# VHH binders against q12xb4, part 38

Target 1, 267 residues: q12xb4
Amino acid sequence: MLDFVGLGLFDEKDISLKGLEKIHNADKVYVEFYTSILMGTDLEKMEMLYKKKITVLSREDVEQHAEDWLVDAKDSNVVFLTGGDTMVSTTHVDLRLRAADMGIKTTLIHGASIASAICGLSGLQNYRFGKSVTIPHPYVSNRGVRVVSQTPYDTIKNNIEAGLHTAVFLDIDKDKGYMTVNQAMEILLEVEGKLGEGVMVDRLAVGIARAGSPSPVVKADYIEALRDYYLGGPLHIVVIPAELHFVEAEALVKLAGAPEGILENID
Key: E = the ipSAE of ESMFold2; O = the ipSAE of OpenDDE; V2 = 0.75 times the mean of E and O plus 0.25 times the DockQ between their complexes.

## First folded at step 25 (VHH; framework vhh_8pnl_2)

Design H4 (at its last look DockQ between E and O 0.46; V2 from the best seeds 0.00; counts 0 for: pae E 4.9 > 2, unsure alone 61.8 < 65)
Fold by OpenDDE, look of step 25:
Structure H4 (fold): chain B 267 residues (1-267), chain A 122 residues (1-122)
Amino acid sequence: as target 1 above (267 residues)
Amino acid sequence: QGQLVESGGGLVQPGGSLRLSCADAGFTFSSYWMHWYRQAPGKERELVARITRGGRTNYADFVKGRFTISRDNAKSTLYLQMNSLKPEDTAMYYCAASIRYTYGDYKEYDYWGQGTRVTVSA
């Protein structure tokens, strides 16, 4: 048996009781930290609370060599832990499919997800969100040219035109680190400067830091202003609202410190 | 958008083979799903093959076992082995990359190569 368990957003206490039960009944517990990291905890604290030894799997272990440890699930109970909600904003369905191909039964234990948390924190309505996107870290090509993805800009544009909000995930890289809201704003403005389509001109944005923590930060402002706003430590995520419902606008002003002027722009 | 560099294209006779490569030294290759697309003159760009970070593959229907997509993460290089080439395979071939998700995996075509031309003709 293979149980996929979502750990939630921030620390070891965010796991559900059902998730904890799965761990207690497991013969082997694995965790991956390459898709998401619980910034409020560490492996030792997790093991202490869960009363179980946890083996950390690399991206390679999961994506390239899963059969090496999945085989244990044929004859024993194996738990696979992930930050957030299992299968949400991940490709771990591939892992579940591989398990199925091996004749291994799987179950899902859900956890809190950033995908829904951003709605709660910002006051934006979840059903008004369109396609999500990730801002990748820019890189320098082998020719020495800075390369910036335009995909986030286009995705946001399309959503706005459709009247939909955009969840903008920020890249995590082992070398370049956790992308910040500030960096994201800078990148979007850079792309605006290049394309000049006006999508990011005076655009309202919401920066969210450390969702699920005791002290999350939610700040809404125009992109230029938000670029210079300090949100503190990781993890960060951005939401780009489209046209706002009056309740959403009020929420952003009162709960996220958005400029009061946005209330005048509501149709 | 991107500056991935394709290579290996050229002129080949029907039934021949080519091996395409795609790479960029500054590109964080292991963080991306990789894709091969092609565009023939007067036609829309179409998917040829794709490969996950872990090496799982998917092919267009017209491939029919003739092509093999693979990746070498250590070399940060994407490959397309094309066998039994046909005149209808004549096209500009592009590699594309889709980003790793912050909280998981997410498919977006963030980067494209410049393309390499494949011509299949007797």
Scores: ipSAE 0.144, ipTM 0.623, lowest interface PAE 2.7, mean pLDDT 92
Fold by ESMFold2, look of step 25:
Structure H4 (fold): chain B 267 residues (1-267), chain A 122 residues (1-122)
Amino acid sequence: as target 1 above (267 residues)
Amino acid sequence: QGQLVESGGGLVQPGGSLRLSCADAGFTFSSYWMHWYRQAPGKERELVARITRGGRTNYADFVKGRFTISRDNAKSTLYLQMNSLKPEDTAMYYCAASIRYTYGDYKEYDYWGQGTRVTVSA
């Protein structure tokens, strides 16, 4: 048996009771830390709370060598742990397909996903989100030129035109670190300066920090103001709303500190 | 305009081989899904091959085992080994990178190269 168990958003306590039960009954427990990062925990804390040894798998172990460890699930109980909800924003359905080809039964034990958490924290309606995007860290090319991806700008533009909000994920890089909301605002304004299409002019954004923690931060303001707002430590995510329903606007004002003037601009 | 740099193109006879490379010194390769596209004169760009962050590969049907995509994250370089080349493979070849998984919409890629020319002729 192979049980996929989501770890939720922030720390080792976010696991469901069903997930913890699966861990306790497992013969082998594997985890991957490359699709997401649980900022409130580490392997030692997880092993202490779950009272089980946990083996870390690399991208290569999961993407290229899955059969090497999947085979254990033919004759024993194996758990595979993933931050958030295992099948959301991952390609881990591939493991279920490989397991099925090997005659291995699989189950899904869900965890809280950032995709739902941003809706709850902001009050924005989940069905009004379009394609998500990630802002990569800029870099300096072989030509000595600063390179900034235009894709986040274009995705936001297309979503706004369709009346859809955009979830904007922020890059994580071992050398450049965790991108902040401040950096993301600066990058979007930089692309605006190059394109001049007005997409980021007087544009509302929502910065969210430490979703799932005891003290998350949710701050809505215009992009230029949010550029200078300190949200504290990682991880950060941005949401760019399109046209707001009255309830969404009220939620941003009351729950995220948005300027009350946005209520005058709806309907 | 793209920022990634392709190399290794050139003129080759049918049945020959070429190895294309794609790199940019400031680019953190390991964070990206990488792709090769090609564009023949008067045609739309089309996907040739893709490789995930962890090395899983997929190929267009028209290459049928003749091409191999690979990546060397330590050298921050993407490769396309092209064997058994045919005149129909004549095109400008581009590398593309996305920090997120994408289904091939041109505007969904974060970075593109300027291209390297491959010409297959007797």
Scores: ipSAE 0.332, ipTM 0.733, lowest interface PAE 4.9, mean pLDDT 90
ESMFold2 (binder alone), look of step 25: mean pLDDT 78; pTM 0.806

Design H5 (at its last fold request DockQ between E and O 0.78; V2 from the best seeds 0.00; counts 0 for: pae E 3.8 > 2)
Fold by OpenDDE, look of step 25:
Structure H5 (fold): chain B 267 residues (1-267), chain A 122 residues (1-122)
Amino acid sequence: as target 1 above (267 residues)
Amino acid sequence: QGQLVESGGGLVQPGGSLRLSCADAGFTFSSYWMAWYRQAPGKERELVARITRGSRTNYADFVKGRFTISRDNAKSTLYLQMNSLKPEDTAMYYCAASIRYTYGDYKEYDYWGQGTRVTVSA
């Protein structure tokens, strides 16, 4: 048996009672921190509260060598822990399918997800969101050329044209670290400079830091201003609003410090 | 958008085989799902094969078991083994990478190669 358990957003206490129960009944507990990390806790605190030894799996363990530890689930109860909700903003459905191919029964225990938390924190309505996107870290090619993805820019553009908000996930890289809202704004502005389509000109953006913590930061401003705003430590995420409902606009002003001028631009 | 480098293309007779490679990503290869696309003269670019971060694969209908997509994360290299090649397989073949957690259309790929030409002719 393989149980996928979402840990929630911030610390070891965000796990559901059902998730905790699965851990208590497990013969082996694994966790991955490469898709998301609970910034308010550590492995020791988790093990202490959950009263179970937890083995950390690398990206390679999960994506390349999953069969090596999945096989245990054929004869015992195995729990696989992930930050947030186990199948949201991850590729772990791939893992679940591999388990199924191996004849392993799987279950899901859901956790709080950043995908829904951003709505609560910003006041933006979840049903007004379009396709989400991830901003990857820019890189320098082997030929010495800096490469920046334009996909986020295009996705945001398409959503805006459709009147939909965009959840913009920020890349987590083992070498380059956690992308910040500031870096994301810089990247989007850089792409704007190259393409010149006007998508990011005077564009409202929402930066969110440490969702699920006792002190999350939510700041809405125009991209240029937000680029220079300090949100504190990780994790960060960005939302690019499209057309705002008047309640959404009010929420962004009162709850996220958006410029009051946005209230005049409501259609 | 990107500087992936495809190789392995060339001229082959019908029924022949080729193995394409895509490398020199310069990014964290294992974090990306990958795909092969192709574009024949006068035609639109079309999906050939996709592979997830966990190496789960999906193929276009015309592949019919002839092609195999695979990846070596340690070498940061994507492969396309093409067997039983047909004249209609003649095209420029492109490697693509995406950081997205879910598969999308061709417009959702973050990086593309410049392509390698495959010509199948008697």
Scores: ipSAE 0.312, ipTM 0.709, lowest interface PAE 2.4, mean pLDDT 92
Fold by ESMFold2, look of step 25:
Structure H5 (fold): chain B 267 residues (1-267), chain A 122 residues (1-122)
Amino acid sequence: as target 1 above (267 residues)
Amino acid sequence: QGQLVESGGGLVQPGGSLRLSCADAGFTFSSYWMAWYRQAPGKERELVARITRGSRTNYADFVKGRFTISRDNAKSTLYLQMNSLKPEDTAMYYCAASIRYTYGDYKEYDYWGQGTRVTVSA
C-alpha cells in the first residue's frame, strides 16, 4: 500500500494526526524536498518527532525511477511525504497512476496547502482566483541571451481582464535558490518593459512570506514599491489582485499595509 | 523569441523518416514538461507530441503511430522521431518547455525554439 501524506506549511508539527499514524505504521517512509520544503524544520527534527527513519528521494528518483521504490508497496506499507498538500501544486498524481498500473492501492492524507493559506492571510476571496502561474528563474541561454518567461505576465493580464486574482508561485532551484518577492517584482517589471502593455504599471501586489509560521509577513503595495520591501527569509509567494471587493481592499489596507489610497476607487 | 535550438529538419520523400533534436543546457531539462509543435504557412501552431517529466507521452491523433517523442535529460535534449512522413507533415517544427503541466495551449509554454523546417515532397 502507498500512502501519500501532506506535511503542511512550515514545520514538522504541521502534519496531521492521521499522517503521523500512517508514518508510525509504515515499513518505509520517503520524502521529497524538491517541490517544496518546510523552512521551520529539517530531516533530523522530522525523524525525531515522527520516530521513524525517512529516506530522501531526488526528483530523478520520483520522476524517472519511481518503479524502483514503488514495487515495495505491493506487500508492505510505504509512505510518501510531500510539503503542503501532497497533490496540490505537484505532479504526484503521476505516482498514483504508476502505482495503479502496478496494482498498488494508494491513499491520500491531506495537509494544509499554500493555495488556501494565501486567501486567509490576504483576505482575498478564494473563489475570485483565476489560473495560477509559476515564475521560473531567468537563465542565460547557450547563445548568451538572458531569457525570462513571458507566460506569467500574460496569465496575470488575462486574469485581471476577467476580474480574477492570480496566485503567483515562485521558483525553487537547487542552484539559483528560493525566488523572493523582490526578484519576482523585478522580473514582472522587466517583462513589462519588453511588452509595454501597462499590465504592471501602478499594479497592486501582495507579498507573503513564511505562511504557517509564527511570524508570517503579508505586505501589499504597488509592484515598484514592493520590489524594494524586505519580507525576510523564505518561502515567498505573490498574489496579484484584480478588481477588489470593498472587504478585500479593507483587508489589504488593515492587515497587509496596502496604501490607503486604494480605498478611493471603491466605496 | 526562442532560445531552444532545434535541428534535424530537411527535405524528405513521402514515406521517409527524420529525427528532430532540441537542446539547451541553460536550464534543468528534467524539471520541465516538453513538447513538439508545428506550424504550416497560414495555419495556427498545433501540438504534435508532448512528454511529461516522468516520460509519459501524448500524441496528436494525426501523428499517432508514426512519431515518437523522447528525452535524454543527461544530454538536455528532446527528440522527435518522425516515420512514414506525409506531405501534410510539411511545417516548421518547434520544441517547447514549460515549468508547469499544460493541456496543449501553446501560449502556456515558457520557452521555445526558433524552429526547424520539415518539407515532405513527392
Scores: ipSAE 0.389, ipTM 0.759, lowest interface PAE 3.9, mean pLDDT 90
ESMFold2 (binder alone), look of step 25: mean pLDDT 81; pTM 0.825
ESMFold2, fold request of step 26: ipSAE 0.089, 0.306, 0.385; ipTM 0.609, 0.704, 0.754
ESMFold2 (binder alone), fold request of step 26: mean pLDDT 81, 80, 81; pTM 0.824, 0.823, 0.827
OpenDDE, fold request of step 26: ipSAE 0.000, 0.230, 0.006; ipTM 0.247, 0.680, 0.231

Design H6 (at its last read DockQ between E and O 0.49; V2 from the best seeds 0.00; counts 0 for: pae E 2.5 > 2)
Fold by ESMFold2, last read:
Structure H6 (fold): chain B 267 residues (1-267), chain A 122 residues (1-122)
Amino acid sequence: as target 1 above (267 residues)
Amino acid sequence: QGQLVESGGGLVQPGGSLRLSCADAGFTFSNYWMAWYRQAPGKERELVARITRGGRTNYADFVKGRFTISRDNAKSTLYLQMNSLKPEDTAMYYCAASIRYTYGDYKEYDYWGQGTRVTVSA
């Protein structure tokens, strides 16, 4: 049997009691750290709390060599750990399909997902979110040209036109680090300057830091103002709202410090 | 316009082989889902092959085992080995990178190359 167990948002204590029970009953426990990062923990802390040895799998182990470890689940209890909720914003459904082809039963033990956490922290309704995006770090080409992806801007534009909020994930790079809300605001404004389509003009954004931690930060303001607002350490995420219902706007004002003037434009 | 650098294109006889490469300085290759696209004059860009960050590959039906996509994360380079080339393969070939998983819609890619021309003459 193969159990997929989500670890939740922040640290080793975010695992569900059901998840912990699965780990305790497991013959083998695997984890991957590449789809998400739990900022409040590390492998040693996890092994100490869970009282189980945990084997780290690389992207290649999961994507190219899955049968090498999936086979263990034919005759024993195998647990596969991920940050957040395993099937949310990952391609790990492929592992379930491969397991099924091998005659291996799978289960899902859910964890808290950033997708739901941003709704709770901001007060924005989950049914009103469109396609999410990730802003990659810009780079400088061999020709000395600064290259900035336009794709997040275009997706945000399309969502706004459809009346849908956008969850905006921020790149993580070994050399360039964890992208901040400030950097994301700068990038969106830079693309606006090139395109001139007005998508980011007078546009409200919500910056969220350290969701799931004891002290998350949630700050809503216009993009230009958020560019200069310090949210503290990683991980950061952005939400770009489209039109707001009254309760959503009230939540942003009361819970995230949005300018009170946004309440005057609510239909 | 794209800034990734493709190389390895050229003129080749039917049945011949070419190896395309794609790279750029400062690009963190391992963060990206990568793909090759091609475009003949007057036609829409079409997917040739794609490869995940962990090396899993997918190919367009017209490839029929003739092409192999690969990546070298240490050298930050994407490759397309093209064998058994046909005149129908004549096109501009582009590499593309996405920070997120895509289903192959070319509008979802974040970064593109300028292209390298492949000509398979009769």
Scores: ipSAE 0.512, ipTM 0.815, lowest interface PAE 2.5, mean pLDDT 91
Fold by OpenDDE, fold request of step 26:
Structure H6 (fold): chain B 267 residues (1-267), chain A 122 residues (1-122)
Amino acid sequence: as target 1 above (267 residues)
Amino acid sequence: QGQLVESGGGLVQPGGSLRLSCADAGFTFSNYWMAWYRQAPGKERELVARITRGGRTNYADFVKGRFTISRDNAKSTLYLQMNSLKPEDTAMYYCAASIRYTYGDYKEYDYWGQGTRVTVSA
């Protein structure tokens, strides 16, 4: 048996009782920290609280060599831990499919997800969200050219035109680190400079840092102002609102420190 | 929208084979879904094959087992083995990368190559 367990948003205490039960009954416990990470804890604290040894799996272990450790789940109870909620990452779905291909039964124990947390923190309505997108870290190609994806820009544009908000996930890279809201704003503005379609000009944005922590930061402002706003340590995520309902606008002002001027532009 | 570099295209006879490659070490290759697209003259760009981060594959209906998409994360390289090529396979072939899950819409990909031309003719 393979149990996928979501750990929640921030620290080792965010796990559900059902998740903890699965760990206690497990013969082997694995964790991955490359799709998400609990910034408020570490492996030692987790092991102490869960009273179980946890083996950290690399991206390679999960994506290239999963069969090497999945095989244990045929005859024993194996738990696979992830930050946030399980199966939010496509990597987890791939892993579950691999397990299925091997004849391994799987179960899901859900954890708190950033996907819903952003709605609670910002006051934006979940049913108003369109397609989400991830901003990848820009890179310099082998030819020495800076490459920036415009996909986030286009996705945001399409959502806005449809009257939908956009959850903008920020890249986690082993070499480049955790993308910040500030970096995200810079990237979006850079793309605006290239495309010139006006999507990001004076665009309202919401930066969220350390959701689930005792000190989360939620800040709404126009993109250029938000670019210069310090949100503190990771993890960060961005929401780009479309047309706002008056309740949403009020929420952004009162709960996220948005400029009061946004209340004047509500239809 | 990208600096991926395709190679391996060329002129082949019907029934022939080609192996396309796509590479760029500038980004974290292993973090991306990869795909091959093609565009024939006067036609829309269409999906040929996709591969997940973990190596699961999906193919367009016209492939019918003739093509194989694969990846080498250590080399940051994507491949398309093309066998039993037909004249209708003549097209510009593009490599694409996406950091997120995609439904096969070409607009969902973050990076593209400039393409490599494949011509199948007697």
Scores: ipSAE 0.257, ipTM 0.701, lowest interface PAE 1.9, mean pLDDT 92
ESMFold2, look of step 25: ipSAE 0.497; ipTM 0.812
ESMFold2 (binder alone), look of step 25: mean pLDDT 80; pTM 0.819
OpenDDE, look of step 25: ipSAE 0.000; ipTM 0.245
ESMFold2, fold request of step 26: ipSAE 0.483, 0.416, 0.448; ipTM 0.805, 0.778, 0.794
ESMFold2 (binder alone), fold request of step 26: mean pLDDT 80, 80, 80; pTM 0.816, 0.815, 0.816
OpenDDE, fold request of step 26: ipSAE 0.027, 0.019; ipTM 0.476, 0.532
ESMFold2, last read: ipSAE 0.487, 0.443; ipTM 0.806, 0.791
ESMFold2 (binder alone), last read: mean pLDDT 80, 80, 80; pTM 0.819, 0.816, 0.818
OpenDDE, last read: ipSAE 0.034, 0.204, 0.000; ipTM 0.433, 0.659, 0.231

